# VHH binders against Thiamine-monophosphate kinase (thiL): the designs that were tried, part 5

Target 1, 333 residues: Thiamine-monophosphate kinase (thiL), of Prochlorococcus marinus (q7vei9)
Amino acid sequence: MLKEENTQEILHDLGEQEILNRLRKYMDYGQIDDDTALIKSYKKELIINTDMLVEDVHFSEITTNPNHIGWKAVATNLSDLACSGLEEVIGITVGLSAPSSTPWSWVDGVYTGIKAALNKFGGKLLGGDCSNGKQKTLCITALGTKGPLNLHRSNARPGDYLITSGPHGLSRLGLSLLLSDPITKSINVPNLLKEHAIKAHQEPQPPIKALQTLLKCKPYAMPWNAAATDSSDGLLEAIESLCRSSNCTAVVDHKNLPKHADWPSGKQWNDWCLEGGEDFELVVSLPPNWAKAWLKAMPCTKAIGRMKEGPAKAMWSNGETIQKAMDTKFEHF

## First folded at step 1 (VHH)

Design d2 (framework vhh_vobarilizumab_d1)
Fold by ESMFold2-Fast, scan of step 1:
Formats: sequence, structure tokens, C-alpha cells
Structure d2 (fold): chain B 333 residues (1-333), chain A 120 residues (1-120)
Amino acid sequence: as target 1 above (333 residues)
Amino acid sequence: EVQLVESGGGLVQPGGSLRLSCAASGFTFSDYAMAWYRQAPGKGRELVAGITSGGSTSYADSVKGRFTISRDNAKNTLYLQMNSLRPEDTAVYYCATYEITYDSWEYSYWGQGTLVTVSS
């Protein structure tokens, strides 16, 4: 669409002052000056996280529009805060870098997505900066209050239930559908599963409500300690990370893999469930009483296995070690 | 409170037509993918037809070319137009949302169902 692109306002033609003037309309807070935002004092512990999204590394304009990029930047950062026991989102700051040839509509779209995510999950846009750069980059710093729950990967114990807050593999399927991958053409993906998978890839949901429900389900006599991590790098990596940090073995039931109801059958699809990545669900190790309460209170959660004494590894309930798909494929070429 | 209320079921002769409606309330209908499921006596639940928030449709092979799913976002209503009905189409038909959120693995929010009987 070169004809449409040639009629758009670009950053070079607007200049720095006009760009900053337009960005100010997205701000929810006053500033002490142009460089800082004032926030109130809190009596709770605060948690902070910074995350960067770089074009052709973390996002592509082939698979995501600017609104999706802005949404994803906020959602992925809030997922990290959720894994640290987030209670309330205070707000975010945004650093944006883009080539001077970038259309204003791209920047406007990104900020529209950012505001949509904040409207859903909480928090205010505290401040932002814009600079010229050869590659589009979005840097989000998020600030929140910490609740009473202490989530650390090292808190997993033998006898714990291993639970996911939601299904895995949808983002990987969505990516393949958006890229017109031949693998997805070999099966008839129902339109509903297709929409679901694409939305999971473009508009991930941080597990904030899952965390809130987990907190409400804690048995009175139990300490405010649990083991959790997110599954941004894939479910298998999340499980292995809990094992490494806690020096426990995870035993996963193959029949209890956290698959969508309409998920295709076969090894390839099980591999995508285990290793797909970018699902941004909680993977949690919990004592039995707390686990059973959370499973009952939140139907989207699924018990996929148990923790036991042993070396830091993930294994199937039949005793075999869970193998990564790429390593297995190399052996069979 | 989320509610899905199906209507339009009834007794019809083979080769006849019937139109099912599902009135949705308590959520932003236009943001949700929607589906029709059916369950015949002694059989499992099966997906009949689905429609995305954008209007793209899918159908079970058994109903393709005979049934049409549609939606009216202004009226918060989902429809299933059933033509050339066969005795094997006899089932309770359910309206459902299809949205994965942190709180749902599959279809959330189900109606109570409406009975369709195809018999001479």
C-alpha cells in the first residue's frame, strides 16, 4: 500500500516538539517538570520491572499491528510483576525509539494499545520519551504494590502440586497461522480455535486475576509462600526453572498437559504446548490443600503434575525424561 | 450477570427449516466469538457452527451447506438458520461464547439449550 503510506504524516516532518506535544495527551499525571512524574508515598512494598521490545526480535509488523505491540509491551511487563506477587498496578513509563520515516499513525497506534491495556489491568501512564533510532524499540518500566504473597521459584517442595493458570501453545499456533506456516495447513484448524490462538499471540493477558484468586484461596494456617514463574519461554522451560531453583524433580502427567479443548492430537502439537512460548500464564508449585482450593475456585487452572525428591529435572509419569523437540529432531534427521 | 437465552426450538418434519436465536446480556457481545453446539440423546456434545467477532464462520461437515450461523451485534443476538433438516439433526442446541481468558480454557458462558426434534 505505497500510495497510502506516501500520504501519511511521518516523524521527520512533525519534529521533536510536535511529537512530544502529541504524546502529552496520553499522560494521566501531572509532572514536576518535563523529565519526571510525581507519585504518592506508599506504606506497602513496591515492585518494579523494565522490559524492552525490539522490532524483528520481539515483534514484527507482519504478525502484529501497532495497537498489539503497545498492548503486548504492557501485558508482558505486568506478567513479570504478577510473578512477584503484584497487588495493584501504580503505573508505567514508556521510552519509544523509531526511525524518522515512521508514520505518526504507528506511534498513535502503539499508545492506543498501551492505554487499552492499562484501562483493563490498572495503572496510569506516568511519563514517556521519544527518540530517533534506526530500529523501532519500546521500553516499558512498570511499578506496582506488592501484596502479602511471597512468590519465589525456590519455594517449591516435594509433595507440591504443579499447576498452570491457563492453557499453553495458543500463542505458538497463532504465530504460525499469522505466518501461513505449512504445518498449520496440514490440519483443519476450526475458526474459533484460530481466532483464539491469534488473539493469544497478539493480545496476551497477564495472569493478574489468577494471582488474586490464588491469594484468596490460601488456607489460614499456611505461610504466605509459594513457588511460581511465568511461561514466557515455554511451559517446559518454566517447569525446569522451578526444578533448578528448588532442587526438585517435576513429574508431569502426559494426559494432563494444559491443552485447549479443540487442540490437535499428535506429537507436534504436544511439543507446541510444552515449548511454544509467549503464553504468559502462571506455573505454580503449591502444597496440596492450597492447590485443591485454587483448582476448585478457578476452573481455568489445571494440575499437570507433582513435585518430588530428586534431581532438578522434568519427567513424565512413566519415568522418562521430558525431551526438548529440537534436540530430538536433530537425532532423527 | 452473564446470560445466554436460546429460543426457536421445536418439532419440524424432515426437509423443513427452523431458526434458532440466542439473546446475550451481561457482557460486550461484539468482542466475543460465538458458537452453536448440539447434544443428541446418548451421544456426546458436538460443535455445529462457530462465528468469530469479525464475522468469519466455520461449520461441522454434517451441517455444511444446510446451516448458516450469523450475528447481530446491535441486538446482541446470535442466530442459526437450519435448512433441509434431517432426523439425525434431532438434539438439544446450545449457544456458547468462545473466549480464552485467564478464567476459561474453552467455551465460557453457556445457555440452557433449546430442543430441536426432526420427525414425521
Scores: ipSAE 0.000, ipTM 0.165, lowest interface PAE 16.6, mean pLDDT 82

Design d3 (framework vhh_vobarilizumab_d1)
Fold by ESMFold2-Fast, scan of step 1:
Structure d3 (fold): chain B 333 residues (1-333), chain A 120 residues (1-120)
Amino acid sequence: as target 1 above (333 residues)
Amino acid sequence: EVQLVESGGGLVQPGGSLRLSCAASGFTVSSNYMAWYRQAPGKGRELVAGIDSGGSTSYADSVKGRFTISRDNAKNTLYLQMNSLRPEDTAVYYCAVEWTYEGSTYFDYWGQGTLVTVSS
């Protein structure tokens, strides 16, 4: 309140028609206004996902600017589609709700981030709307084509390699760096790691390229079936979900944790790698021939362990059960 | 802090030439894969030209023989020499660095872009 509230161009002063007029510049040609979008015919199965991002629950203005919020909203939704065997992004619809006192610059920033993500990962902006709401919320519905690969957590089998598409813990480190967490000041974080961690938190990359290479590496005569999940809730949770759905034991080697090259050593940093969350990598269980092909084709992938017969749990190679060390955050309304 | 600042765009007649520059800071251009992308009105981003840390170059079929990607290591700057420009080359041109993790693109950073308009 240190400045006049009416000196900014806010949603209340623009009104509905002007807001919709301004949003049209983000829409792709050939889309229908109103309540519908026309989608051309596809000779493939379609996959759809809806996610809501709510202010102070899923994002904070302290750690993410409006561009990052829009990017992240698209990227997290596309990550879910990737784990379902996405082939091509068709497009998204956007529902945005914000207080009438919200600056237009905030809405413009969010849509700029949305368009940046679509430009990188594919898809059209099929429709968008803005409504008055007590709290800022962003609702993204994404539509894509399903490729031939059937990804189900229940497809893991004893003898499989457990592989991640990339390093884990970066988003958690980035969050702490952005919040000036004293823990990050106790360690000298190299500049490259700092930049990678902050970018991972603000601009996550859905594992679409990882999925594409996984599909291309399938050995002939193998079924189009694999076990996969995303690591948005943390690597350990991803591993445990594969174990629960497939009723088998995962054996992980401490030495093979998927860490960034400059990642700090110690229990706390291993805990952030396992449980940090928001890394949006694929965690995949694959038979040996397919696993070896993917590891060769995509060097950023890492074999972190093996699946074996046993109870539905994750264990270290020394036989001890992997214990959760970090609090689970509850996001319910 | 990684920064990429493009310059050299503008309006030219068909058949003309332009040289785009990308001033890089916060990393070394000779040590990373660098690329030029473009985005024409109503189209997605298209890879135009790339140069790896070893100096090997690659080009989109639409620009082969007309465009040349290069770098000046002393100035930490990437260039795109564009010759025999056509109206279909009209686009916003973006400079990008690709950060690799064990040989795969892990993250990329992009500049703000520079507009090239080819029109009579």
Scores: ipSAE 0.000, ipTM 0.231, lowest interface PAE 13.9, mean pLDDT 84

Design d4 (framework vhh_vobarilizumab_d1)
Fold by ESMFold2-Fast, scan of step 1:
Structure d4 (fold): chain B 333 residues (1-333), chain A 120 residues (1-120)
Amino acid sequence: as target 1 above (333 residues)
Amino acid sequence: EVQLVESGGGLVQPGGSLRLSCAASGFTFSSYEMAWYRQAPGKGRELVAGIYSGGSTSYADSVKGRFTISRDNAKNTLYLQMNSLRPEDTAVYYCAAIDVYWGESTYDYWGQGTLVTVSS
């Protein structure tokens, strides 16, 4: 029997022209043939954000396939736009750097994930660049229109409800499950929680629907101002960020931590809920009438506490300061 | 519980037009990516057109410019407007739904199909 030798296509062997030809199927006709993308005038304010995803820092091929990496690159950027009052996604540009030994199937998978996210959340692939690099990196710049809602971390006020758009800790649990961490093997994780946690880690959803519902729930006489941030760096960091920008104290109830229904009990699991990161939910400070309307309209939202007069800090309802379980520092190197 | 019900198929002469409809129930239609596939006798199933929850559309090269996919989220209905029909368009047309489309991924839900025959 004749058998064809299975040869894997790598970027070096394809060359720049062939790579660009293959990427054309993901872009509007002619976009990558020009040095710039053309965007028609909008009668709305525009918002823009740039995020970088770096191999072994922001993603690992052990826990995410190329489709998930591309999806996540778009979804995390759109989460940032959502926290700025996004109305509509205009589109994105993609900067991709990878070793010349990288399989084409990896690049194709990444763009498949990018396109899947755009298909779900809106926007066009406006253009991109591809370069040789030692480490795989994705640089996504996203453009959107700004709606009427003015979301600033400084808009929190004493008396506001502190609300999350969804559960926290799922992405951290998903990561642990995908790495076969002994910690998760020491407990019996229900199958539904396992499924939700893995999906949350691999396929995060930017809180666009939560934002749209929040906007629709605004009381008629209330100004178009609210305080919001995302929880990409963890719920506790999100709360503290609102406190710093608004010069208010957040009071959080232990009983009201935003846990999945099947979430394990105990300090370790509360810590993962507070500090796990990569949940990409909205953390919002709202006046009571707006808060109650949003909580009623969107059952996945949860009131976790209140804002009050005081120093810029997060505290438990018992008066104790909420302490970080791990001393983490922001690093640029 | 989940149902996709196609209608609008039939016999038409070359150069004619047909409009297919797919009525969806049992899921949040507006959040799903929707597609039309077709299968001619003795051939595999092929993608005709897709329409995504974010608003973008895609078409097979063989139908681009002749077919238009659209959706009505208020009516939970997917449409395929087919113009300038050719004998090679003869096939059973299927409605399909998926929460997130990964390109070559299997769709979550499929309709039963509706037959389109283009013949003189």
Scores: ipSAE 0.000, ipTM 0.386, lowest interface PAE 10.4, mean pLDDT 85

Design e1 (framework vhh_7uia_1)
Fold by ESMFold2-Fast, scan of step 1:
Structure e1 (fold): chain B 333 residues (1-333), chain A 122 residues (1-122)
Amino acid sequence: as target 1 above (333 residues)
Amino acid sequence: QLQLVETGGGLVKPGGSLRLSCVVSGFTFSDYAMAWVRQAPGKELEWVSSISGSGGSTYYEDSVKGRFTISTDNAKNTLYLQMSSLKPEDTAVYYCAKDYEWGSYEDYFDYWGQGTQVTVSS
């Protein structure tokens, strides 16, 4: 049969008023009809974070569809709130910039993913804007209430256990699988590892449940203070960040790297676990009693090392400084 | 291709004990976190207990803590739930599940079969 010539709806042809009208379906009634959103808050401390996702830097349409991009934009921001002691997500604002030639279906897909993440993790869409830009960009500002945990990178102390909330390297493996990287063809990737890796890359989960369990495990007489960060820039960077902020040394054991059960053996795969990035797990430095309680309460957590007196660096248990093997943040000029 | 077969349920009086078993086929059992979930009549699925793939970490729902014990036999590819001090509110269909999504937030589980019915009644 003859294929009808299909003219795709693009942002230029819709104009600002029509775009705004279509975005209303993702918002509570009245939220988008004014330039500001109202938030009811009663004497709770609030935490706020802004993250930006830029096309070909943080996401690519080759590896993620628009729904995944919207999901990821929310999930990555909520990961930052989680490492600051999040109790409840109030909501987000969305700044979207895209070329005027962008299909409406792309924008619609992104907002569908945003709403799916908010439906899962909590919060509402408080405001959104769409502007013309040369490159697709999402700017998410998230607002939440702060719970009783005082989580600061500077709270790590000598004697603490260093613990991750889950496995690392999955997002890096998922990216390589989605790109059909020859390196993934050199190994037999089991179906469950492949499934988890692809999902970790496309649909990251903020460590809200890990944070809730950590809070429940605090010994009664212990201060509400701990050191935490997320592993968005890779596990090694997360560890080094805690070391820099607390001015102490992390000692990591090779045998205790937080690998998925099916993770391949070898130096390269250890490097991907340590430096891959975008795993969005919680990396925490905890006093021994609290650490042991969290490890017992949450099966996916793993003790990977200890903090000690010393310079702000990460070392292997054999005394060697951990050397970076990957460009965990690569900036093209 | 993956299959989990639950057995060991039955009718038991309050205060009684049962041991549920789940035989796993189609994957390497010790490589995955495993869970027991239950569904009471007219209720949503409720998570009961989990065990890490290594068997080193266990976690329990508050209402069953101290009464239930989760364990594995890797040689037999079998997950167990030892249930003691059973209460009428423990009445449910019990399902064995592998962790569908490894991570810090999502508790999706993949399970197979009809589960095993536990009825606690005098």
Scores: ipSAE 0.000, ipTM 0.119, lowest interface PAE 19.6, mean pLDDT 80

Design e10 (framework vhh_7uia_1)
Fold by ESMFold2-Fast, scan of step 1:
Structure e10 (fold): chain B 333 residues (1-333), chain A 123 residues (1-123)
Amino acid sequence: as target 1 above (333 residues)
Amino acid sequence: QLQLVETGGGLVKPGGSLRLSCVVSGFTFGDYAMAWVRQAPGKELEWVSSISGSGGSTYYEDSVKGRFTISTDNAKNTLYLQMSSLKPEDTAVYYCAKLPWEDYYGDSYFDYWGQGTQVTVSS
């Protein structure tokens, strides 16, 4: 006997015009029928970044739902803009490619996440499209204005404080918890830490408020120059990147690792703090007076070490080189 | 509660010696670098010496090198400054201070201070 099943509403059955009609609810301008968005003229320098997120490479539906995917796509792009001295998010465009068998609920969820991130961090959804493709892919281009800070990795100087805008390792712990990894089952992770870790993995926060506070607390006599990078590839990689670009040694204090209050003790957990990745915090090298002002103005920041004259490497305050223990650096090619 | 209590100051003749002690409560020396800072009458605070939390590294202001020795006794949570060949210009209130780092990096940011102990080098 033939049994007809109601399949979930899919893109093929909706067709192009209906998909476009449904996307209109997410757009901030009434000219969605056009291929172009109109942007007001700015008398400021503009910064632009494009990121691609590919299914089974950058995201997995096991650990992230469609809302999380859309949120992460915006948040990761805005993190890159923040490290370039972002003042204001103008907006984004979204290119979405997906198999014609993809449920509309998946597309709707992604755009819901995109809008949630823009509502929190600023900017308009200037344009978006959906096209047929064999693999789910998001391409986001973000546009913002550049503020007065000249942020370059090469601006670190001997004597600078090495500061992070927030704790590290949470996203790695969250991933492990979502995958039911035996490592996290071997310890009793406090409920508050579990919630924070899972949220950090699924809903990363670009360090826009950290950047705004950093520029507001700059001492009057200091030049508008600092060294900064994000920690998307892990804290240790971020530190090493500053060292390479500035030709300085970073000295990190064991006691000052940027850990969550409930973070477990031990070498494994220190390794996850240093190398976990996807924390999207700002890692900054600052002269002492500016560093002290930022630490006072923003309690979630932590001074983790100092820059000194020497070879381009990261070392512990006891003189030992910081050794890599993890092979989890995210690679696209 | 964190406390730093200095003792060992007093009157000494030029060329004499004194040992200052700073007893710490509320933390241990292995966690942080410590410093001695002084203030002479009518002058600004002057950094004198620092020691790393491990005790493996010591640092001195140029005018005291070879004359002063900084050390710690972690079992007693005590910081020492052994002063020898004292000069009239060493007359100051000496403060024990905690740094926020495990080592000393040349800046004068101290997050906790003691009440000070008077050292007078005179006749």
Scores: ipSAE 0.139, ipTM 0.583, lowest interface PAE 5.1, mean pLDDT 86

Design e2 (framework vhh_7uia_1)
Fold by ESMFold2-Fast, scan of step 1:
Structure e2 (fold): chain B 333 residues (1-333), chain A 120 residues (1-120)
Amino acid sequence: as target 1 above (333 residues)
Amino acid sequence: QLQLVETGGGLVKPGGSLRLSCVVSGFTFDDYAMAWVRQAPGKELEWVSSISWSGGSTYYEDSVKGRFTISTDNAKNTLYLQMSSLKPEDTAVYYCAKEGYYDSSEFDYWGQGTQVTVSS
């Protein structure tokens, strides 16, 4: 969390050659000195995604150590690839910018986290660069192969089941616990829920297993088309995104909100489930027979509602529009 | 054991009315779009009408539009076809059918059919 002593080696004192020498142990291709990486030729479609993480915007040393930052950078990027129909991770490139006063231990920790995530989810560290900057930033570009699933937000259809791959709100709860937020101090959060919530915030899991199970459960006669998005901006935003792209109404039931077993009851906690963000689960719209097969094969999935004909909006089953209770998400540019 | 069971057919004079019913079991009725399809003697299957799983949208073949009304009672797991101003050309076996997708023209389960005869 907090930095210990200021007697650590800093980037300025190491210089470029020594920094590159130390980073070499993390590289799978060993081409860090050449500025390029060789990619195996694939006859499959490729998918690519770039995300930037900025200090005090996307991460904080108060809630995440460097290892967690590196893990999260990879995991969140792979979550985007998963919602695009990822089959296998080829690898990533890393652009790191930090003040020259940054301790080497911070950089080392970040790369340790990156490698841990790649070891779990697949892919190679294809290359990276380190540059001087006023604020710590981490830019990850991830490359993968596209599987047979054609996942587009516009594929939602009236009659579809609306399903999540896992519970929502855990990352928001974890953040509040790590910040010692008065609202979480005023209640007794069960130890298992605390553990799961903190882990969800610090070490998110991209929904690769959920995607693989979804693919395996497809009825043979059905087309390889479905609607999916991730819930990084919150469950409600994910649902509304599917509605906008497919021009359908989503009908959600309060009793079917995807809550952890120990999740607290009440409006505030339902709001965190709907709008908390950074859960990185799949939110999927599926025809009923495929939906039922996936729900049976993967118990952590939950049917939260149905798609119907109507305007592009999310409604409760009682006919009321689902209203936002938390701050509007920020649009870049 | 998916089952669709039609009732309500019979003999009726031109200009008369009939209401067909289809009771569904073995699946959640409101999970699927439902349709009525008919087959006149010696002719191909003809789609008559469809209703979305929510009951919010209905579709009709041009020859029956304004004369037939499709509806559902989800509490009873029952699909209806109200037929009015019946004509001799409406004589056919009427089948209740379940669609795999709301926007799909294919049907994966059918009832046994119910005979409608319009004759003077």
Scores: ipSAE 0.000, ipTM 0.112, lowest interface PAE 19.2, mean pLDDT 82

Design e3 (framework vhh_7uia_1)
Fold by ESMFold2-Fast, scan of step 1:
Structure e3 (fold): chain B 333 residues (1-333), chain A 120 residues (1-120)
Amino acid sequence: as target 1 above (333 residues)
Amino acid sequence: QLQLVETGGGLVKPGGSLRLSCVVSGFTFSSYEMAWVRQAPGKELEWVSSISSSGSTIYYEDSVKGRFTISTDNAKNTLYLQMSSLKPEDTAVYYCAREDFWSGYEYDVWGQGTQVTVSS
């Protein structure tokens, strides 16, 4: 039975001390009872990244519940570490700001999502805080060890294969499905594609396994150098970034765009594959022998093109420059 | 017509040397990555070496690195494979191939192949 009145706890009624007491229960065993965490000494180099997720900018409660928000905050930060050659996640710290009228269940949900991501990808919750603010925000700082692979966008070379670790456009499709966008109603989206797209948007996976298999596939005599970037800002931006940093031309074939098997046909859907964003895959430039090994070892990888000598731009196989879509009309509120 | 013609194969003793040549016609040689690919009796195709369109980027299969040298003469539209310290395991048909821009596995133009046999 639905109650006429809601008696749910809100942050204002709990107060600062009770909020902190509840947050301590998410902290990992052996942590000290203050705002600092002790970290073991490592013989390896350490990498660190900080990301901010802001309500109505980076997430919306229309498309993501609190568990998804917490998961996404961790996953997006770990994706940044992965493109920097992450070996092991040490842990994270969390700064959360929310209006005093926010239900505790929202905060609880966010931390549940955070812990779920850490349980899957590794790392400890090293510290967390909660403060009053007009807009919900999450600030995640992640710490990891750097492995032997030196990933720099400037390492792309003419003759390299351009490979993506997985399909692109799913997160954009998921967002549109969650918003009940008329565009998605104009086509028959298969149930499996719908499920994959929604999950990609709500529960992104940092490309840690892709990175690990890339390392294992390195030919013995090859230097520990490769060109890679993540595709959080879209596949086309990732490709153009590699071109700018390496001063090479990327040549891409329409037939080899990294689409889900059930992906719709047409220019709009190719544009979403190229520019959708939030796919969090690796886009890498690799010599043929390393490329061949990675393509065999990881079924979701795809060779989408080649690097060649030329100006720093992305081109289609027909010689035309790949243009960003001029589709300001597809903005949805 | 696209054509690749390999020469230079033959019978050689272990520890010996051979130089394979591939003359290409029907396309601008310096616009493509070129490769040597081999197939030993009863085995799958094995990539041996690749050279970029500029000649500046070269890759080798680990088993041949330090023993084989790939090179080009763009003025002659010719690809070479200098093979030294040959082993019985190098016995194969060697193909000159033009690299397909779209795949880590595919070559779109192949020569007829030249047989290399390493035995005493």
Scores: ipSAE 0.000, ipTM 0.314, lowest interface PAE 14.0, mean pLDDT 83

Design e4 (framework vhh_7uia_1)
Fold by ESMFold2-Fast, scan of step 1:
Structure e4 (fold): chain B 333 residues (1-333), chain A 122 residues (1-122)
Amino acid sequence: as target 1 above (333 residues)
Amino acid sequence: QLQLVETGGGLVKPGGSLRLSCVVSGFTFSDYYMAWVRQAPGKELEWVSSISGSGDSTYYEDSVKGRFTISTDNAKNTLYLQMSSLKPEDTAVYYCAADLEYGWDSYYFDYWGQGTQVTVSS
């Protein structure tokens, strides 16, 4: 008849205690006999962030496998810490909710991705929990030490350079390629761009290296203050958030949009660069001397415009307000 | 030739105020980033405050924020540091400094004044 040994293990059949025992094997913290992780004292300020990833809202099995989901959960959270002046990742905790019919291989894959991201970016897996739920959900809390940089969106000043740490639009192009979107099917996308775009969508990189280089480039006599945000909701939204928080106008040069070398030409592709989302690059407002130092030290950075006195809005260098062309922002409610 | 001359230092009691002035000659302010740097007895140089050449942006060391104000008078080619709520730890020689342009290869000022002594009695 049917061989039970060939049946995929599901959470219901393992039971709660076995699931917890298997999760403990991923933990970097020693013996956890309590419901809390013990963090050794630091002389530095600590920063924390919590993000939730919900199935069919933030991820889909069509475009991302479990390893990618786990990687992305860590990378997106660490991107938020980077925008707050992260010096060192201490670690993370993971709350996982999934239907009892979920294969163990899915949970194992997610944790494998989590560990891969921590191995690359730093930090320990301090703790995790697993509960039964109707929808797959990951809740990541990340802890880090704050370095000397005071990064706040309100620190933008008239005269500042507006700089991105890398190209924008790749994640959106990758998503469309994975979904066989008619738009991407109608264009000849070079193989290298295709591979870069798919990887950007599935395995985003938090801008930790960009942040480290920015810190090292600070000129003497400049305060440890700068304005930064990430571009998870799109480059245009990132620029507008800096404008709102600092009460400044951003002037963007159309010719200086941060596009991949092989990026398609045309308004639609410029719109994807501005509004695609999930690129997780730093968008920074810096005084000219610091900006010039960072641009020299890190060739992947690009000056896209300047901040000036005026109302909280983004405009083109020709004086026209930058209009939103896409409704691609992900909503949580 | 660029010259920087500081004045306005002196002896003041804790909680008092002083205004330092730096008269600049031989250049246009918009080409230079201006700063106040201090040196307490037996200590290293400490940056205090900076202002962009056009006066568009000002910056302060955290310990002086809300107590010190940097400003320029372009018509007089003069840089000011208004100091209030002075503390004994503010005792130092205060230098006016200018840099033509910051870049990758230079994080230090090209030009310095002679300095002016500020003494806050405890």
Scores: ipSAE 0.000, ipTM 0.134, lowest interface PAE 18.7, mean pLDDT 81

